Miniprotein binders against q8gw64. Designs and how they scored, part 2

Target 1, 233 residues: q8gw64
Amino acid sequence: SSSSQSLSFSSNSFSSQPESELLQALPSSKPKSPPLQLPWLIVGLGNPGKKYQGTRHNVGFEMVDALADAEGISMNTVNFKALFGKGVIGNIPIMLAKPQTFMNLSGESVGQIVSFYKIPLKQVLVVYDDLDLPFGKLRLLPKGGHGGHNGMRSIIDRLKGSRDFPRLRIGIGRPPGKMDTANFVLRQFNRQEQEELDHTFQTGLEAIRILLLEGFNKSATFVNTRKSMEQLS

## First folded at step 14 (miniprotein)

Design J48
Fold by ESMFold2, look of step 18:
Structure J48 (fold): chain B 233 residues (1-233), chain A 83 residues (1-83)
Amino acid sequence: as target 1 above (233 residues)
Amino acid sequence: GSEVEYVITFKIPDEDQPEMRRDIKQAFADENVDIESLTPETDKDGTVTMTFRITAPSQEAFWEALDRIYQLLEDLEKRASDE
């Protein structure tokens, strides 16, 4: 019973005062070989149910579905309060999740997955709708706040306030005229927008592949310098 | 024929290393996953980072083994929390 070191695995990573424990987790060195091969989690945000299908707020679900289809990953399992799939990209183990908790409780799902699979937060990519980007534009960021997005707030809160996880933001534009932003995100994309999003999703798939195989900086250069279909017209 | 190579790491408390090493090897063996190398490295915080280079017969076998190993890690945490 002596010399127990089990506190490093217990809930101390996600439940105690985070300042000191986060500092100790952050300085782990990467330059020494061999590389750590821990799974990636890729989360698409949205609301469950047919009523929300095709809405701007569910574009994260659609991005993950496109990735699952392209990589041959089945999303038929319900686990961790999510539609959940497992597979690989270039021998890198990945998990795909679409939390089914409703948007503002997405952190419950993400937190369960991160805790069980011991996923470093820098390998948690969250894909979501962004009102501050033009329609169809993608942005890859290594960290940041929630920007008023309730799904991102839920995730940050559940991860003890940590903002140190990458995000792929999908631009949905701003509401025209006097339309309320909350109402705008629940409107469905029209047919032309859906067709343009297919190109956006293909770009997102490539950005994710580059992220996993070549690193953040190369993926960010690839995706952040591209023009949306809206900007090209 | 369709074998795939993976490199996977796990972090465990040093006191549990002998038990966990055996259990992880058994989880791979149960799924017909071959271990090509195992590299333990002791960390400053009293844990060991164990890196496995493996060859799996399929993605399914790989993930079945991996899920078993993560369950073993979860069970280890539960035993530690009972102290």
Scores: ipSAE 0.703, ipTM 0.884, lowest interface PAE 1.1, mean pLDDT 83
Fold by OpenDDE base, look of step 14:
Structure J48 (fold): chain B 233 residues (1-233), chain A 83 residues (1-83)
Amino acid sequence: as target 1 above (233 residues)
Amino acid sequence: GSEVEYVITFKIPDEDQPEMRRDIKQAFADENVDIESLTPETDKDGTVTMTFRITAPSQEAFWEALDRIYQLLEDLEKRASDE
């Protein structure tokens, strides 16, 4: 009776502890959604055609051209009854427009652009000549009437009587003596007036950059207070 | 150019959202411009604020895409006014 000793191999069950891989949830750096960006419209007011170039009533066109040149924006597209350019200042999409409708119909062009791009009126800057402002002097306002300006009247009328859009006013001064206002605004600048306006345009460019990047109040302070410092020197 | 990213928003009727999303998706299916539809916000007046992220290879490509989106919106608004 051979007693076969069964060697019981004790299988040591190595309990492999599941290494709970702490899936370190990599902080999903959800890329910070870029800030909401709506296009700005910058409109210069003037009349189309060679006979109106360099005239007092076209200083709004010259300001937009100076902005286009400084920002590398080509004003070569004809759309919405305007000469049109598109670009970006910093992170702000901008549209530059020179309505080609004649001054008294500028609202047709501006109304079409605002309607197509759904632009909020607070992001419509209108640049235009102002008789009640001294020559070469800038003023930025958040709202207002047309002040007798035919282009501004046309825009307000097409915007359903709204006045709640910013405007950069460029002083052309009042006509000398008994000169008719309509004839005065259609006079070209002399060389000395043009040289002073070139400096006005550089200040205007910076005011527009501040408006877009730092907001209305900083730009208005920059534009409207500089006059008080130069009149005190 | 450097890649550019912008977020745009506009309001449309709630009923027009499915068509607008379809039309954008169809228009940009084979384009080098990515258009991400973000979560729309519904207003109390029955309008919806649509928000899109546009990623484009250049500023020019971004403006071309933007023009196309606003054209699709204008075309949608015309159809909805003729019904």
Scores: ipSAE 0.625, ipTM 0.839, lowest interface PAE 0.8, mean pLDDT 87

## First folded at step 20 (miniprotein)

Design J79
Fold by OpenDDE base, look of step 20:
Structure J79 (fold): chain B 233 residues (1-233), chain A 83 residues (1-83)
Amino acid sequence: as target 1 above (233 residues)
Amino acid sequence: GSEVEIVITFTIPDEDQPEMLRDIKQAFADENVDIESLTPETDKDGTVTMTFRITAPSQEAFWEALDRIYQLLEDLEKRRSDE
């Protein structure tokens, strides 16, 4: 009686679950639209003519001239009621402008330049004298009112009341004693004031370079944290 | 001067793109300035962002080219406002 033990091989059917390769479709990163690259406009405010040269109200012109000299930009083009120069800082095309309209009509010139070159207001830097800042002190702001400054009023009015453009304010201080503000801003700097302003302009041009190449926040930090020379003595 | 390569972006109506591209190609056909048109992008409002790479032998030549492009754009906008 040979008991043939039939070894029943239980065929374990390994159900190969298909590894559904979740091909995570990498979100096709739509190529980010190339950043809008447009020229910058840097406007210095002042009055035209020899009698206004070296005056407190023309310090915006002096800052633009100091930047033009430092970058090798010739301020020889006359258009849009401005004297201006065209150049490149790094790979950024820039226009340096001095409106020749008188201060109270500066907006006419700036509005024409902005309209022709389609410049976004975030790329319009206005450089001007400020009575509410100590002498030689710089302040970079992303926006604001005119603060009683006639050139800034003219620009804001021509830009349909827009205030959303950067400004570099150069402190000229307040009039001494009972002096009228209009007479004060039309006084020339003395030699000591001019020597301090030369250092202000060197700081200002570096702030403009940082603004162009590294953006507003770095430039504002650089400018707004500096002490004036008078605060270091 | 030194050679400059600068990317510039213009914003125009979609309807004006074919004319603007033709006018640029015609204006610079014999110039020492190379103008490459990159792929334009159209927004939701039918505004086209045109991007150009401008290669010029100097900064002066670059600005002369750029000024011509802005003049062509102004002339185009004016024609459309008079129709």
Scores: ipSAE 0.703, ipTM 0.874, lowest interface PAE 0.7, mean pLDDT 87
Fold by ESMFold2, look of step 22:
Structure J79 (fold): chain B 233 residues (1-233), chain A 83 residues (1-83)
Amino acid sequence: as target 1 above (233 residues)
Amino acid sequence: GSEVEIVITFTIPDEDQPEMLRDIKQAFADENVDIESLTPETDKDGTVTMTFRITAPSQEAFWEALDRIYQLLEDLEKRRSDE
């Protein structure tokens, strides 16, 4: 339940005092558990190789690349079967991963990272393409199933069936008519779609920043209630 | 302008705390990371959760120290698993 999760700290609150006294001394508008300050993992899903570049199925890779570029995080290290980067956003340690397995083996990479860094699953964000959302729409959910997405199935299986990790879904729409969905996700975005995705990625960057700095509920409110400029016209 | 202030938490078995704390402090020191404070909390399952407030000269120094610390934790798990 996203409503029970809230992490809030202020840099002005660092002191020799116990963390619980510090939290009690500051005004808070949100419920707080005793927080553990642990790194975040943000995973973008896709297939490796030039033939998959620009495909709908690789939009998760593109979202993570946009985040890495915006935050000055290098993604040129190969580790944990992933292109892997490490950085700090607003003093929150983060790791970025693009599994370089095939999509249906993404759990091998994610599982290794989670195990090595002891990451709580609520701090594992998975970013991927979603056939059930209109093109260019974003949705942030705190948990759930795989929805038929082979990368998400792989991750859930590797995490011992756990579904208790957030996901940022990127709408790619549905194929027209009777087109096979498996083939649709492997088709490239056209130029207009790529241009529209730039706006989607900027919204996604802000959603991720809010998630890390202000908590799940504020990020979900920002992303899930947001209307595109087209819908507001 | 690349200095970072971070709060980070590690959990280790109680019986390993003295040795692991030495090694964690050395990992930070090797990267010129200053420890501003340390708050230990003993848990009911025989572990201690240690919260460090640190100042690192860069995010790269922080992550170099942190990766070494996670390797120490993995090595500890291997030793305990072999027993």
Scores: ipSAE 0.699, ipTM 0.888, lowest interface PAE 1.1, mean pLDDT 84

## First folded at step 22 (miniprotein)

Design J85
Fold by OpenDDE base, fold request of step 25:
Structure J85 (fold): chain B 233 residues (1-233), chain A 81 residues (1-81)
Amino acid sequence: as target 1 above (233 residues)
Amino acid sequence: GSEVKIVITFKIPDEDQPEMLRDIKQAFADENVDIESLTPETDKDGTVTMTFRITAPSQEAFWEALDRIYQLLEDLEKRRS
């Protein structure tokens, strides 16, 4: 009478909890479309020829030359009635231009460059001498009139009356006493004035770098809030 | 020099897009400069915004390529005028 004890194996149902691996969807960093770049044009205003070198009216040329030297840009191309250098600052293609026209015809050169390179006017920086600013004083403006400056008048006229381009104004001060403006702007800087301008150019270089890399508002704040050297003495 | 990678944008008539793409492809076929056409954006005014990625071995090579593209664009505009 062999009693076969049937051992009932209780199948413990291991409830496999599905580990819902929260695949944290790594935020699909939408590949940031590479930033759209358009060429910048930086124009210094002046007159060509040795007799105008180091004159107040050529301070725009000196600022462009100082920028070319600081960025390693060779000013060796002649086209569109200008002397040119072409380079890249960060990821921004830049053209440095010195119109080789007389000051009152600067717009002819600038208009040809802007037309050929399809440059937006917001990317045309004009650097020029300004009688209404103290000596060595920089001012960056997003737009404006010519202020009596013949080169700026020529540019505005050639750009169909447009005033909506940035400008870096370099103060040369007003004529002393009864001196004619035309004679005053053709005076060379003295040694002390040149030493102050070298500091002005260093500030101008940094302002242009900030304009290109960080935008107009930061550059304008940087330039327009600085005291001149004369206001610190 | 260091490699330069820059994205440039042009607005042209939509009808000129096929010719501009052919002219660029022909001009740069054997050059040490890579030009990639990105997706164009067509506007309602009958224009298209073309976008090119230029890869060049130097800043000089980049500007030579860019100047050539601007010349092709000017020549195309003159053929339509």
Scores: ipSAE 0.764, ipTM 0.910, lowest interface PAE 0.6, mean pLDDT 89
Fold by OpenDDE base, fold request of step 25:
Structure J85 (fold): chain B 233 residues (1-233), chain A 81 residues (1-81)
Amino acid sequence: as target 1 above (233 residues)
Amino acid sequence: GSEVKIVITFKIPDEDQPEMLRDIKQAFADENVDIESLTPETDKDGTVTMTFRITAPSQEAFWEALDRIYQLLEDLEKRRS
């Protein structure tokens, strides 16, 4: 009588506890309000009238004109005490503005444009002459003071003391010898200075394109790392 | 020019949203510019962020349309004041 001991294999039911992966509901990042998609404003600083054309203090106007020409933007609209061109670079609507106020009143024009178009100050690029930069030297900054520049002072004052707008500074150098600064900035460029500025404007134009399409940091790197032509000879 | 398709956003008081939408619809009813209103986002401050997709046959037509929208917005702000 062979007693066959039936080994009862106890089937250990592996209760696969579902690892409830606590899907920690990644805090549903409330869809960040879509970034404000508004036009850019590019402002060149200068004085209106033939006597100021081609002067050091009007190099901001020349840079805006060079950008307008390169983008096929007609600078023919008069509004908000400025001469305007309106266009699109890539998918970005842009306004090019030359305030037709005197330099010290440029803030009246810029303040009206910014108010009407609701432009965020980070999308207001101001282009202007700078005595503290070498001739033909570009510098892009995200913010700053007026540096004694009357147009920049007027803009900052009209913007309630705000300094948090980008600026493209174009070097005009310092007055030679004992020349008064006011007389120096009202001197026209000579032919050689104008030919050097044409190269400056091409660099400035590309910097503005990079600013619009690729953002401030790439544009600032592009502009601020370039040597002047005089440092390449 | 080539067709332009650009998205623009405006922040307005939430109470003004129905009027702004009517004014845009009326202003562009017979125009060669299409203005699509996307889903608005209401803020806690009593404002709404409106988003418009503007489709225009040229850059010029786009800017004419955009300037008209800004004018409608200014006129709406003036009626409230």
Scores: ipSAE 0.765, ipTM 0.910, lowest interface PAE 0.6, mean pLDDT 89
Fold by ESMFold2, look of step 23:
Structure J85 (fold): chain B 233 residues (1-233), chain A 81 residues (1-81)
Amino acid sequence: as target 1 above (233 residues)
Amino acid sequence: GSEVKIVITFKIPDEDQPEMLRDIKQAFADENVDIESLTPETDKDGTVTMTFRITAPSQEAFWEALDRIYQLLEDLEKRRS
């Protein structure tokens, strides 16, 4: 199974960016432009519909729902092909989105939101399931590829191949035995797993609040170094 | 809702600044959002960066004004495309 032709196509579309050339040409920043203070977009990935509810592939939806509940943000409005909510955390305007496309078309929703609100990509956080992390573990990364995740591939493609946006990866573990990856991500969490995810979501909420209010590095330290605290039982 | 204090920035083409600034001020005023200060700064790329320090009576009022402003920006882009 090979998709190298499609990968090379997406790479060719974004090999040079005028924005990068402008940044390279900027003089020293002794007189600096004022900082941009723009809204954040937080995207949780999943598939729409009741039959996908509670699946591993929908854990990004669940993380965003937990954040919306904690902040009193309604997610009942449909806009930009997403269940969409708006609020303020501290002094930071924030938008929450759960694309209601199928997973592999998530970029259609995210792209519309980013274009309409002029959101810088560094202020687009995407929350999704990750096969390469143990169940319930979190990782915050400032950029990267899609790792074979179809929703992330869709977003990167729609953003003209840019990978320069933060992601919060939620570990779902690897499939047992010979189970196919596609089947595994569509399997529902059992009740005990759902209860353990409540703790994971609380940690994710804290990581997101720190990201918004204190910056990426402090959030990454908080969430990425929890494993080094094994002396805590 | 509770009163909110926000700093928010818009980038406008320099040639559209007078019209857009007027429209942005009106969008805030219509929602009882107080503009405590604003700082326009012309950039070398033909845009002006307008930074507003505002106090809104609620986050709902803030977002109502902000959505109108983004719609104004979208309409401006459509006229120029």
Scores: ipSAE 0.671, ipTM 0.881, lowest interface PAE 1.2, mean pLDDT 83
Fold by ESMFold2, fold request of step 25:
Structure J85 (fold): chain B 233 residues (1-233), chain A 81 residues (1-81)
Amino acid sequence: as target 1 above (233 residues)
Amino acid sequence: GSEVKIVITFKIPDEDQPEMLRDIKQAFADENVDIESLTPETDKDGTVTMTFRITAPSQEAFWEALDRIYQLLEDLEKRRS
């Protein structure tokens, strides 16, 4: 019988050393290695198809599309059950995904990408609609539950119950009157709301750039303390 | 310009390091990606963490090389299963 060896998620400027000497696989006597650098995955959640275009539940798709457009990343490739794009932001490798499953199966797509690219969960940002935030408000959180969101439930379940991945929550407001929340998230944004969301998306783009280049805490300070359009009125 | 400087890390079983390193270098070379430095660090679990500092002529060249490297890692995992 052959022995099995585990594979970890990748379980590495100026250099004064010739490359060949570093290839001997001998332990290094140098100071501690540089910080670990791995690609990021940014997932926008929604439902596929024209029926769901512009719905509140698809605002994650819209945020990722805004990011892809701003960074010149094509989202035309279908892979991992997603519309999928790759690029580099400030020398940080990033992947953008819009799962093309239905919302409640989003974990199938995210799980495939995380497994193939060996992405640490702390570098999986999920962008989705949030009923507990005022319309247009953003919130960046380092981890948490699914809050009743079917896409987040699917992702947590697929990642074996792990909740340890960051979230960018986009406030969609509360249903008017006693409207069922399930029906509310499937309602479209009106024209005025779409125009206001453009400002929200620009703030989200900056929050994501700060997250990648300067770290979670600075991004969270930037986005979590910022007034929404609703609060400014 | 379009040139990118990336720091990227892979974890490889110690036993497979010579062959995988050769294949990773070839994947970068095929896309004209320069390896500026390479820092190995042996981990307690029988793996080595390999940190590459590279310069790619474009983000497309970088991702073409990187996708090939992840495919090599996937194929290695399948051989071990």
Scores: ipSAE 0.682, ipTM 0.887, lowest interface PAE 1.2, mean pLDDT 84
Fold by OpenDDE base, look of step 24:
Structure J85 (fold): chain B 233 residues (1-233), chain A 81 residues (1-81)
Amino acid sequence: as target 1 above (233 residues)
Amino acid sequence: GSEVKIVITFKIPDEDQPEMLRDIKQAFADENVDIESLTPETDKDGTVTMTFRITAPSQEAFWEALDRIYQLLEDLEKRRS
């Protein structure tokens, strides 16, 4: 009597629980809606006409022209009593303006542009000559008075006494000896002064780019800490 | 030129919003510039923040479109005054 022991192989069904990889749906980073933007206005101050070209009082125009050239912006539009160009730096729409009024009426032009384009005063950069800064010295300020500058006075007056707009001041120095200030600001730069100003304009241009793309504090640090060429000699 | 895509913001009276949207839709119906109106935000003061996404084939076309929008806004403001 051969007792055949039937070995019952108990098939242990390994229930492989599928590890449901919780694909944590990476929160679909809603594509950050492009930042809400309003145009910037960059105003150079000067007087129109050939007789004022290359004069100390027109250094604000030269800075705007240097920016226009570097950004490929054509200064060919005539409106609001200004010659201006329109462009984009990064994603920021910009207007470059040279008021074609006399200096003391610059506020009429700037006020019209600001009114039409609804430009916040924090986005109005005014570039102008400053007697209280050494030659070729830049200063970026968030606000301030006109310092006796007739173009800046006109702008502040047209903006209802507001002083809360940024300004890039370009040093032209004080008149030598007993020279009248009005005659001094209407003198052309000599070749050496112009060559120094070309370096000033490159620094000013970069400061404007930093202002637009990285904000006021970075630009002010960049500009205000730089030595002029006269302080390097 | 390279395509330009910029978001512009206007603050207007809430009651002007339907007219501004119609004026923009009519002005740009046949233009090579796309103007997307984003969801407006109503402020507690009875103003609305309108947001437009402008897509243009160039910087020039963008500025032409933007100038036209600012003109429509000025014309709307003048009709209320």
Scores: ipSAE 0.789, ipTM 0.920, lowest interface PAE 0.6, mean pLDDT 89
Fold by ESMFold2, look of step 24:
Structure J85 (fold): chain B 233 residues (1-233), chain A 81 residues (1-81)
Amino acid sequence: as target 1 above (233 residues)
Amino acid sequence: GSEVKIVITFKIPDEDQPEMLRDIKQAFADENVDIESLTPETDKDGTVTMTFRITAPSQEAFWEALDRIYQLLEDLEKRRS
């Protein structure tokens, strides 16, 4: 008599693992596209503690916080002497760091992160306050000195004197009158300045996205040729 | 979270490649990260650059695997010192 028959099937409609192994065996040539993807580190500089919140010297912290908020990245992990967050932007791995040292010891944090994650210095973006730029102006540079900024000095020293890492400089203006620069950077932004900084941060977010997805030159063209809000008024 | 597709590279000493490749594959597997392809490129200094094209179920899974891989690389460096 006839046995019951069960319906069975077997199909393999997804990519095969042996095909990937075959491609590994082929003679190598330099890749053209997509480019090699390595993790990025984006560092915002400032001093820790509520006393320093809203000060000019902490604008780097604020830029990184704005980026973290926009990308849904939590900055609650403490590691490498930093508040630290990890995520992806456009499928690019990214780490965000706010060193929790004093400003002049920021290199201790950055150096540890770069060493552990093997980050190429060209993919270390440092965001900080700049006395030589008008308030709210952004400038993206591929390398350079510290310009008297203690956090940047600390980072350059810790990276064995290397200046070959990009920076996003955020203009904070110059001290009025004879005010000492050290005192000026510790002053709070006023309400009008805080509102104008919101536009600056949105431009910075876009500049960073272009940097990660389209490269330094396109980002630098976008941000460095852009007029400040004052120039657009 | 949303699935992510990542291209990531690691530089490994050539003599450690079999052990490290096994450990890297396990780190990805432990987080349900699929390896779509792997491309080795031998460098002039006795290292190999391994380019992985992967699909992770979330950015959190990707970073969990990646942190483990960087710890493996750190541990390898200490063992050879």
Scores: ipSAE 0.665, ipTM 0.875, lowest interface PAE 1.2, mean pLDDT 84

